# Designs tried in a protein design chat: VHH binders against o28486. Part 9

Target 1, 243 residues: o28486
Amino acid sequence: MIGIIGGTHILEIKVLKDVEETRIETPYGTAEIDVGRVDGIDVAIIQRHGKRKDKPPHRINHAANFYALKSLGVKYVIGMGSVGALREEYSLPSLIIPHDYIDFFSGVTIYNDSLVHVTPGFDEYLREVLVEVARKISSFPVIDKGVYFQTRGPRLETKAEIAMIKSFADCVGMTAGSEATIARELGLSYAIVCTMDNYAHGIKNQSIDYREIVEKAKENARECLKIVEEAVKKVWEEKIQRT

## First folded at step 1 (VHH)

Design S3 (framework vhh_7b18_3)
Fold by ESMFold2-Fast, scan of step 1:
Structure S3 (fold): chain B 243 residues (1-243), chain A 119 residues (1-119)
Amino acid sequence: as target 1 above (243 residues)
Amino acid sequence: QVQLVETGGGLVQPGGSLRLSCAASGFTFSSYAMGWARQVPGKGLEWVSYISSGGSTEYQDSVKGRFTISRDNAKSTVYLQMNSLKPEDTAVYYCARYTKVSWGTFDYWGQGTQVTVSS
């Protein structure tokens, strides 16, 4: 079983069959998971913002979500998300598959009662799968590495914050660092493919209104979905397929 | 243009019932999850109920068994049937459309309708 975690657009996976809505109680809270099949492959899908879409980035229960995936026998989790571009030279829309992250603000951990240290990072095998698939089938330019800077949200960053962040990172978002950290703590392999839907505040001197950002994010999410669907098949063939 | 118009609020005695209606326009209603939230005097906005595009429902613990959310896709309307009302249910009730963007919760709200539970 392969895990998929995304925003509300994850529900647009058209090839998903035999869908069963499941609730799983964990020590960290209840997670809502859709279980189904993609081309005969068992998948478990989480909408990170909840079925009710009531969990903004700073309230996502990452521990419950990833613990629930682990309880279903998931080892590999593929993420998708939307990010702001920190480099003016990036063309939009495009895909970025980050190789590292910076997360100073979330403080997420499953280890509330013990002193445990993990080596953080994205899973390089999954990242390579996402890069290979994206290069083969993407209609968008593919940026095959970068540093993801996580902010707490839900407010957007100020110009001063972006001026600082752009010196150390390539894209900015609110979730992937937390997901990578919790996945690593639980022994799960995790990587993410991101759409770059807008330039972060102050990267370009022109403003884009919120409506345009929302419309572009919706259109661009379909690009990530097709990458995720093909990545699921490749992971299954290489790591899960029997014999 | 997305628009949500609420009706059905009013004054009711404890133990009574009210039915709230929310008429939606400007979008493909059947494709969106809908919900209700309330502003209780002295508190912030409190989520009440959810209904998915497929009809799955969820409720805040304090209203489970007493409130029922439903939808009529042919009429582009969502309803909240409120039974066994208590004084603590007194609030302004808002109909809301759930967003499909990853960082959002609700993207459109109605004007609100006052529900007062009092003798």
Scores: ipSAE 0.000, ipTM 0.141, lowest interface PAE 18.2, mean pLDDT 83

Design S4 (framework vhh_7pa5_2)
Fold by ESMFold2-Fast, scan of step 1:
Structure S4 (fold): chain B 243 residues (1-243), chain A 120 residues (1-120)
Amino acid sequence: as target 1 above (243 residues)
Amino acid sequence: QVQLVESGGGMVQPGGSLRLSCAASGFTFSSYAMSWVRRAPGKGPEWVSTISSGGGSTSYADSVKGRFTISRDNAKNTLYLQMNSLKPEDTALYYCAKGTYRLTYSMDVWGQGTQVTVSS
C-alpha cells in the first residue's frame, strides 16, 4: 500500500476504485483516510487539511495522519503541495522537489512522553523517483533540489520574514517539514513534489490578488497529480511488487 | 515518438455494436492507465472510460455504464472499447488518451480519433 498526502485539490481525485472512506483512531487522534486502488495498486490518500477543509496548516494532526498510514501497512508516502518561491530567477509555474528542510516552528513529535532522537530528512529514494518522473512528464521547469523553509501559518509571511528566510532556503511552505519529521519518527519513507505558484512577499515588485494565487495553485496542482500517479506505479514496481 | 492510432468507427443503427481499437507506440504502454474520450458535434470533450495499467481497475461515465466495456492487451500495445446498445447520443469522434481523465490532470497525448455515427 502506498500513501499519498496532499492539499485541498487532492479531494478532486476520482480514479479510486473500491473506495472506502475510513476513520482511524490513533493514540494521537482520529485520521480521515480514503483507501482504494489506482492502476490496480492499493493506495491510502489523506487530505491534510481535512475533508471539510477545517484544519489550517498550524492545526493539522500530522502524528495522527502518519500513524494511521503506518497502521494500514504503508511504508512509502508521497506528498504534494504548494509553495512560494524565494528566488527571483525561478520561473513560475515550476516544480521543486526539496532535498532538505528547516523547521523551527512546528515542534511536532510523536514522542511526548519519551526522549528519542531521529535524524531528520526527506527519503532520497522517493525524492529521486519524483525527480526522474517529473523531468520525463512535466511541462513545467523542474528544480531538482532545494531547501524547504516551514512557517507555521495560516498568515502569509511578512516582507521582513522573507528577507531573512531567502538567505537560507529556496521555497517556503507550511507543512512538508512537519510531515518529514513525523514520517521519520514512525519509520516511514517520505518525499514531496511541490508547485511553486507565487513569489513570496517581497521577492518581486508585482502584487497578485490572493484569489489569483489560489486559482493558479488549483490549476498547477494537476501537474503534481500526474507526477504522483506515475511515481506510485514506479515505487510499487521497484519496492512493493518484489516483496 | 509517441503515437496513438484509433480505428473501428463507422456508421451503425441504434441498438447496434462497434469495437474500437487504439494502437499505441513510442512509450511503455503497460506503465500507463489509458482512457477513451469523445467529442460530440458542437460540444467539448467528454470522458468515457479509463482502464488501469494492468487492467485490474476500470471506470465508466454514467452515460455508458453497462453498455460499454474497456479492455487492453499489453502484449500488443492495444486499447479496446466494446460498445453495445448504441444510441444516437453516442455519435462522436472517439479518442484514445494516455492517462486518467478522472484525476483532473490534462490528457497530454491524444490520437486523431475515429468517428462513430449512430443514426436512426
Scores: ipSAE 0.000, ipTM 0.126, lowest interface PAE 18.5, mean pLDDT 82

Design S5 (framework vhh_7pa5_2)
Fold by ESMFold2-Fast, scan of step 1:
Structure S5 (fold): chain B 243 residues (1-243), chain A 120 residues (1-120)
Amino acid sequence: as target 1 above (243 residues)
Amino acid sequence: QVQLVESGGGMVQPGGSLRLSCAASGFTFSSYAMSWVRRAPGKGPEWVSTISSGGGSTSYADSVKGRFTISRDNAKNTLYLQMNSLKPEDTALYYCATRVYTGSKTYDYWGQGTQVTVSS
């Protein structure tokens, strides 16, 4: 079983068959998961904001989500998300597959009563799969590296915040650093493919409208979906089918 | 300072085998994926194979699947490419390559290359 975690558009995977909606109780809370098949491959899918889109970024229960995936036998988790571009040089829309992250704000961990240290990061194998698949099938430019800066949200960043962050990162989002941290703590492999749908506040001298950001993300989500679908097949062939 | 030094190239007949080695220094070898890239006369670079930092995952170009095997020894900071069933089309300069990330910047490092010539 391969895990998939994404925003609202992940539930629009057209090739998903035999869908069973379930709620899994974990020590960290309840997770909502759809289990089904993509091209005969068992997948477990999480919409990180909840099926009703009622969990803003700062209230996502990352521990419950990833623990539930682990309880289903998931080892590999493929993420998708939307990010703001911090480089004026990036053409939009485009894809970025970050190689590292900065997360000073979330403080997420499953270790509330134990002193355990993990080496943080995205999974190198999954990142390589996402880059290879994206380069092969995407019509968008593919940026095959970058530092993802995580903010808490749900508010958008101020111009001053972006002016600071752009010195240290390539894209900004609200979820992937938390997901990578919790995945590593649980022994799961995780990487993410992101659409860059807008320039972050102040990168271009333009007014930022949240409604426009949402509309662009929706239009561009299909690129991420097809990449996730092909990545699932590749991971299954290389890591699961043989064993 | 990142250095990659390839060796093991040479001349072989079609159907023969060669094992390439790449000695890496100047970075934490065990933390980075490593690749083999080749350049045939008059052609651009062609990716051949990649191995993950820990050696648990490998990938290959369609042209070499089933014939080439990439491996690494992190204790010796060495990357290998075992090439079997060599074809004239495999004739190229073979480079050891890595992509080192430092903050938001990515640096691609390639060695000097080792020549593989497959001819009768």
Scores: ipSAE 0.000, ipTM 0.123, lowest interface PAE 19.8, mean pLDDT 83

Design S6 (framework vhh_7pa5_2)
Fold by ESMFold2-Fast, scan of step 1:
Structure S6 (fold): chain B 243 residues (1-243), chain A 120 residues (1-120)
Amino acid sequence: as target 1 above (243 residues)
Amino acid sequence: QVQLVESGGGMVQPGGSLRLSCAASGFTFSDYYMSWVRRAPGKGPEWVSTISSSGDSTSYADSVKGRFTISRDNAKNTLYLQMNSLKPEDTALYYCARQYTIKGSYFDSWGQGTQVTVSS
């Protein structure tokens, strides 16, 4: 079973067959997961904002979500998400598959009562699968690496905040750093493919509107879904089928 | 830690009855759909029956419908399978399984199993 974690729009695109809803109780809370099949391959899908779209980025229960995936026997988790571009030279829409992240604000961990140090990062095998698949089938330009800066959200960043972080990162989002950290702590392999749907505040001389960002993310989501579907097949063939 | 412990299996003659029990621990039993799944020698797993978390809804495989009754006692964290009019083809190792989807195609925890043998 391969895990998939995505945003609100993932529930509107049915790439799954034999779909069944599940709720899994974990030590960290309840996770809602849809399970099904992609080309006969068992997958578990999480809508990170909740089935009712009621979990803004700062309220996502990353520990429950990833613990639930682990309890189902998932080892590989493919993420998809929407990010703001921090470089004026990037064309939009485009895809970015980050190779590292900066997360100073979330403080997420499953280790409350013990001292455990993990080496953070995205899984390089999954990241390279996503890059290879994206370059073969994407209609958008593909940026095959970058540093993802995570902010707390749900508010958008100020121009001053973006001016600071653009010196250290290539795209900005609210979830992938937390997901990567918790996945690593649980021993899960995680990587993400992101649509760059807008320029972050102040990168262009344009007004920023969250409604417009959400609308563009929805329109561009289909590009990520075709990549995720092919990545699932590739991971299954290379790591799960034991070829 | 999730634990499921089956009991109540044994040897019976065709037409006989057995009642299987499954003692559950390590999770909130009343929150989960529970299922019975069996495996005959040389065959893959065959789903037998499912009961909803409240006990209000049940479903059965066509091969056992009308002969088997699934039930649960949420106060005792116990799942039951009453098997009547047993046939030789019911011979199998019977597993209690925690069902993590409503349709019953996916299970996240299995017990050790209890053997049922129906022979003359």
Scores: ipSAE 0.000, ipTM 0.234, lowest interface PAE 11.3, mean pLDDT 84

Design S7 (framework vhh_7zox_3)
Fold by ESMFold2-Fast, scan of step 1:
Structure S7 (fold): chain B 243 residues (1-243), chain A 119 residues (1-119)
Amino acid sequence: as target 1 above (243 residues)
Amino acid sequence: DVQLVESGGGLVQPGGSLRLSCVASGFTFSSYWMGWVRQAPGKGLEWVSDIYSGGSTGYADSVKGRFAISRDNAKNTLYLQMNRLKPEDTAVYYCAKTPYRWTGSFDYAGQGTQVTVSS
């Protein structure tokens, strides 16, 4: 079973067939998961904000979500998300598949009372799969690496915050660093394909409009879904079917 | 080590009742979701019901309102009260466990108990 984790728009399009909605109780809380198939391949999909959209970015239960995926036998988790571009030379819309992250604000961990050190990062095998698939099928430009800067949210970043962040990172978001950290702590492979849907505050001489950001993310999410669907097939063929 | 011993099956007429029991050993019973899965002749496994140590329960739509699951953690025993039985409930019923709840992830280890509903 391959895991898929996405934002609000994952539930609108859904790549799943034979869908069963389920709730999994974990030591960290309850996770809502849809189980189904993509081209005959068993998958488990999570809407990270909750089905009722009641989990804003700073309140997502990352531990419950990823623990639940692990309990279903998931080893590989493919993420998708929307990010702000931090480089004015990037064309929008485009895709970025980050190779590293900076997360100083979330403080996420499954180790409440234990000192456990993990080596953080995205899974390089999954990242390479996403890059290869994106280059083959995407109609958007593909940026095959970058540093993802995670902010807490839910507010957008100030111009001063972006001026600082852009010196050290290539895109900004609110979730993937937390997901990568928790996945690594649980022994899961995780990588993410991101749509760059807007320029972050102050990168271009443009006003920031939340409604426009949401609408562009919705339109652009279809590109990520095509890539996720094809990546699921490739991971199954290379890592699961052959086992 | 791990053992699950089902009992309580039998032949019953439509509309009748049966109570299944499962005695567990070899693991910390109170730390697991416990459930019942069934297999009718020539068909795959179907999840019937589950229960967490703290009392949370789930039921398949086909049995809601007719079946009641319960557990006794002091006795390491799981129960299924089956009421208003239908011919479609004919199956081997297996006691199953999982550390985390999912309808397709329960492990069963016993030989099961046969329930036959026939007129």
Scores: ipSAE 0.000, ipTM 0.107, lowest interface PAE 19.7, mean pLDDT 84

Design S8 (framework vhh_7b18_3)
Fold by ESMFold2-Fast, scan of step 1:
Structure S8 (fold): chain B 243 residues (1-243), chain A 119 residues (1-119)
Amino acid sequence: as target 1 above (243 residues)
Amino acid sequence: QVQLVETGGGLVQPGGSLRLSCAASGFTFSSYAMGWARQVPGKGLEWVSYISSGGSTEYQDSVKGRFTISRDNAKSTVYLQMNSLKPEDTAVYYCARGKYYVSTPFDYWGQGTQVTVSS
């Protein structure tokens, strides 16, 4: 079984069959997971904001979500998300598949009462799968690496905040660094494909309209969905079918 | 149409080993998670081990380090290698196909195979 984690639009995967909704109790809380099949392949899908959209970025229970995936036997988790572009030269819409992240604010960990050090990062195998698939089938430009800067949210960043972080990162979001950290702690492979739906505050000297950002993210989510679908098949063929 | 047939049960002395096999038919085996559960005399049915379609494994705490679940997709078969067997492992062992529900994760069961650990 392959894990998929995305935002509001993840539940619009058209090729998903035999869907069953589940609630999994973990030591860290309850996770909502839809399980089903993509082209005969077992998948477990998490909408990170909750089915009722009741979990804003700073309240997502990352530990419960990834622990639940692990309890279902998931080893590989493919993420999708929406990010702001920090480089004026990036064309929008486009895809970015980050190779690293900066997360100073989330403080997420499953190790509440013990000292355990993990080496953080995205899984390079899954990242390579996402890059190969995206380059082959995407109609958007594909940026095949970058540093993801995680902010806490849910507010958008100020112009001053963006002016500070753009020297160190290529895109900004609120979730992938937390997901990568928890996945690594649980021994899960995780990588993410992101749509760049807007320029971050002050990059293009254009006012930021959150309603417009939401609309563009919705339109662009379909691009990520087709990549996730194809990546699931590739991971299954290379890592699962042959075991 | 879905059929699961367990073999390999028997009588073994404490500390011994036994390998259970489950032959599956009637579905695309490689697409499904598989597992083992056991009915212990005087107790209810309890989950033993799980293997995802991707090969990820999970074990009940009491069998960790002693039991190993594996699968052979070419033969549509799942296995349970049981080492260092204890009298409390005496049970009817059932092969099951994954259903995806955490509270009842299996939708089809075999007829079971008896494992008796006794001196």
Scores: ipSAE 0.000, ipTM 0.108, lowest interface PAE 19.7, mean pLDDT 83

Design S9 (framework vhh_8cml_1)
Fold by ESMFold2-Fast, scan of step 1:
Structure S9 (fold): chain B 243 residues (1-243), chain A 122 residues (1-122)
Amino acid sequence: as target 1 above (243 residues)
Amino acid sequence: EVQLVESGGGLVQPGGSLRLSCAASGRTFSSYAMGWFRQAPGQEREFVALISWSGGSTDYSDSAKGRFTISRDNAKNTVYLQMNSLKPEDTGVYFCAARTYVYTSPKSYDYWGQGTQVTVSS
C-alpha cells in the first residue's frame, strides 16, 4: 500500500477504484482515510483538511494522519499541495518539487516524553520519482528543486514577511514541513509535488486576494493528480512489486 | 486482533493438488492483507503467495507462479491457496499470516496461524 496525502481535490483522483472510507484511531487522535486502488495498486488516501474541510492548516493532526498510514503498513507517502511563488522569474502556473524546507513554527513531533533527534528532509527517492514523472507528463513548467518555507497560517503572509522569506526560500506553504517532519519521525518516506498558484504578497505589483488563490489552486490541482497517479505506479513497480 | 487457523494439508503424490484454507476469527479480517508462507525442515520461513485486503492485488514466489493460486472470501473470513502440480520441494509446514499491507517478508506480518503440514512424496 502507498500513501497519498493532499488538499481539497485529492479525493477526485479519476483512476481510484473500490474506495472504502475508514476512520482509524491512533494515540494522537482519529484519522480519516480512504482506501482503494490506482491501476490495481492498493492506496491509502488522506484529505489533510478533513472530508468536511474543517481542519485549517494550523489544526491539521499530522501525527494522527501519518501514524494511521504507518499502521496500514504504508512505507511511501506522496503528497500534493498548493504554494505561493517567492521568485518573480517563476512562470505561473507551474510545479515545484522541493528538496528541502524551513519550518520554525509548527513544532510538530510524536516524541513528547522521550529525547529523539531525526535528520529532517524530504525522501530523495520519492522526490526523484516525482521529478521524473512530472517532466514526462506535466503540461506546466517543472521546477525540480527548491526550499519550501512553512508558515503557520491560516492568514496569508505580510509583504514584510515575504520580503524576509524570499531571501532564503523558493516557495511558501503551510503544511509540507510538518508532514515531512512527522513522516521522518515515523520512518516513512515522504515527498511532495506542489502547484505554484500565486505569487506571494509583494513579489509582483498586484494585490493578493484569498478567493483568487483558492480558485487558482482548484484549477491547477488536476495537474498534480495526474503526476501522483503515475508516481504511485512507478513506486509500486520499483519498491513493492518485486520485493 | 485476529486468530488464524489453517486446514487442508496432507500427503499427496508428485503432480497432485491440495487446497489450503485459512479461517480467521475476529472482526478485522477484511482490513488485512493475507500471505501464505512455508517452512521446510531445517530452513527459514519463505514467502509463497500474498493477496491484498480487497483481493485486487496478488503476488507469488517464483516457485509458486503458474502452479498456485491465492484467493479470499471476505464474507467468510477465509483465504485459500490452491496448489497444483505439486513437487517434492513443496513439502513443508504452510502458514497463513495477516498484516495491514501486502508484503513478501515474513517479518512484516503481525498475526500467524499454527501451520498445516504438506508432504509431497513419491
Scores: ipSAE 0.000, ipTM 0.166, lowest interface PAE 15.2, mean pLDDT 84

Design V1 (framework vhh_8cml_1)
Fold by ESMFold2-Fast, scan of step 1:
Structure V1 (fold): chain B 243 residues (1-243), chain A 123 residues (1-123)
Amino acid sequence: as target 1 above (243 residues)
Amino acid sequence: EVQLVESGGGLVQPGGSLRLSCAASGRTFSSYAMGWFRQAPGQEREFVALISWSGGSTDYSDSAKGRFTISRDNAKNTVYLQMNSLKPEDTGVYFCAADRYGDWYTSESYDYWGQGTQVTVSS
């Protein structure tokens, strides 16, 4: 079973069939998961913001979501998300598949009462699959690496915050660092493909409008959906079918 | 891969209610987002409401918000549009449509269409 985690449009995967909505209780809370098949491949799908959009970025239960995927036998999780561009030379819209992240503020961990050190990161195999698929089928420019800076949200960053962050990162978002950390702690492989939908505050010295960002993200999400669908098939063929 | 048939249209007075149904045949209904569009004489089709494949997400045109409710029953392969507080400006042919990809605000993105059902709001 392959895991998929994304925003609202993740539920519109074009060849999905035999769909069942389910709830899984975990030690960390309840996760809502849709299970189904893509061309005979079992998939488990999470809308990270909740089916009723009840979970803004700072309230997502990352531990429950990823624990539930693990309980279903998932080993590989493919994410999709929306980010702000930190480099004015990037063309928008475009895709970025980050190779590393900075997350100082979320503080996520499944280890409540024990000292366990994990080496963080995105899964290199999944990252390579996403890059290969994106380069083959994307109509957007593909940035095949970058550092993802995670903020807590839900507010947008100030110009001063972006001025600091842009010295160390290539895109900014609110979820992928937390997802990567929890996935690694649970022994799951995780990587993400991101749409760059807007320039972060102050990069182009233009005003930003949250509503415009949301509409651009919706329009651009379809680009990630087709990449995730093809990546699922490739991962199944290379890692699951042959095992 | 899906056939759509609308029903429930008719003549109603201003302030009245109608419930439209869209019956789908085909094996992949639960994989499709569903939308309702309407068309008045001499005008292009306009968006009215949409519902995601699971029913977890809905959206409405500004004119429909607060008055119309879209719902679906995947076990019965049916989508509903409950229309309350109807106005003369709601008069038109109502179409249901199926879209796989979630880009469902434009009529051109939809894969399958019904033939339409007439709604007339008049005294």
Scores: ipSAE 0.000, ipTM 0.130, lowest interface PAE 17.7, mean pLDDT 82

Design V10 (framework vhh_8cml_1)
Fold by ESMFold2-Fast, scan of step 1:
Structure V10 (fold): chain B 243 residues (1-243), chain A 123 residues (1-123)
Amino acid sequence: as target 1 above (243 residues)
Amino acid sequence: EVQLVESGGGLVQPGGSLRLSCAASGRTFSSYAMGWFRQAPGQEREFVALISWSGGSTDYSDSAKGRFTISRDNAKNTVYLQMNSLKPEDTGVYFCAAQEGYSFWDTRGYDYWGQGTQVTVSS
């Protein structure tokens, strides 16, 4: 079984067959997870904001979500999400598959009373799979690397914050750094494909509106799901089918 | 760190039962997740079962589900594997392993290993 974790619109784009909704109790809380099949391959899907979209970025229970995936036998988790572009030269919409992240704000960990140091990062194998698939089938330009800057949210960043961040990152979001950290702590492989749906505050001389961002993310989510579906097949063939 | 010593292995007939024990000595046994792995002749070491540091979470390989039960006694610094309905394919050297943090199936995640105890299931 391969894990998929996505944002607001993942459950509205239905690629699953034989779907079973479930709730899994973990030491960190309860996770809501759908299990099903993509082209005959067993997958477990999490909507990171909750099925009722009631978990804003700063309230997502990353530990419960990834522990639940692990409890179902998942080792490989493919993420998808929406980010703001930090570089004026990027064409939008486009895809970015980050190779690294900066996360100073989340402080996430599954270790409360044990000192455990993990080497942070995205899984290089999954990232390469996502890049290869995206280059082959994407209708959007593909940015095959970049640094993801995580902010706490749920508010959007100020112009001053973006002016600072853009000197050392390529895109900004609120979730992938937390997901990468918790996945690594749990021994799971994780990488993410992101749609760049808008320019971050102050990158272009135009207004920023959360409602507009959500609508663009909805329109662009199908592109990411197309890539995730093909990535699932490749990971299954190369890492799971061979037992 | 911990030192691990397995016991309880032996020869048993198909359908029989064995209880393996892993005695731990060390600084903070109760903060370690504990796992059982096995290795048959000519095969790679494979995951069998694991238990979280508190005992509140357990996990099993597909071959062990419904037949084996992992448990721990933190007061005695011991982890157990109760094996029921044993089959010839369960034959192998069984290893106890410890890792800081939570349960992992990947052998690379385990910091400390015992020497192993032989389990033979034969008629």
Scores: ipSAE 0.000, ipTM 0.103, lowest interface PAE 20.5, mean pLDDT 82

Design V11 (framework vhh_8cml_1)
Fold by ESMFold2-Fast, scan of step 1:
Structure V11 (fold): chain B 243 residues (1-243), chain A 122 residues (1-122)
Amino acid sequence: as target 1 above (243 residues)
Amino acid sequence: EVQLVESGGGLVQPGGSLRLSCAASGFTFDDYAMGWFRQAPGQEREFVALITSSGGSTDYSDSAKGRFTISRDNAKNTVYLQMNSLKPEDTGVYFCAASPDYFMRESDYEYWGQGTQVTVSS
C-alpha cells in the first residue's frame, strides 16, 4: 500500500473499489484516511487539512497522520503541496521537488518523553522517482532540487522575513518539513512534489494576497496530481509488486 | 449552472447494442470522476460503471463487466457508455453522475443527469 498526502485537491485522485473512509485512533489523535486505488494500486490517502478543511497548517496533526499510515502497512508516502517561490528567476507556475529543508518552528516529534535522534531529510529514492516522472510528463518547468523553508503559518511571511530566508532557501511552505521529520521518526520514506504558485512577499514588487494564493494553488494542483498518480505506479512496480 | 444531459437511449432487441452519451456543462469536467447508474422499474438505483477524471482507470459492476465500456472525451466534456450484448435485465433509466470523491457509492456523487430510458424487449 502506498501513502499519499496532499492539500486542497488531493481528493481529485478518483479511483475507488469497495472502500470506505476510515478513522484510525492513534496515541497522537484520530486520523481520517481514505483507502482506494490509483490505476489498480492500493493507496491510503490523507487530506492534511482534514475532510472539513478545518485544520490550518499550524493545527495539522502530523504525528497522527503518519502513525495511521504506518499502521496500515504503508512504507512509502508521496506528498504534494503549494509553495511560494524565493527566486525571482523561477517561472510561475512551475514544479519544485526539494532535496532538503529548514524547519526551526514546528518542533514536531513522536518522542515526547524520550531522547531519540533521527537524521532528517527527504527520501532520495522517492525524490528521484518524482523528478523522473515530472520531467517526463509535466507541462510546467521542473526544478529538480531546492531547499524548502518551513514557516509555521497561517499568516503569510513579512517582507523582512522573506529577505532573510531567501539567502538560504529556494521555496517557502508550511507543512513539508514537519511531514519529513515525522515520517523519518516512524521509519517511513517520504518526498514531496510542490507547485510554485506565487512569489513570496517582497520577491516581486506586488502585494501578496492569501485569496490569490489559494486560487493559484487550486488551478495548479492538477499538475501535481498527474505526477503523483504516475509516481504511485512506478513505486509499486519497483518496490511493492508481489503479485 | 451545472448540467448533465444524457442521450442515446432507446428500444433494442436482446443481444443488441446502444451507446449512451452524457454532455456536461457548468463545472470543471476534467476534475470529476464520472459514473453511470441505472434504475430498473420498481428497484433502487444501482452502480454500473466508473471512469476516473484522467480516464486512466475504469470500474464496472459485475453485471456490466465484459459487456459495457465506459470512456470519456475531456475535450468535449462528454462521458460515454458503450453497451453490448444487451439483456432484458438491463432495462432501466440510465443516469450519468459526477463525483469530486473517488467512491463508487451513489451518495458520493454530487451532480446528476435527468436520465435516459433504455428498454431491452423480446
Scores: ipSAE 0.000, ipTM 0.106, lowest interface PAE 19.5, mean pLDDT 83

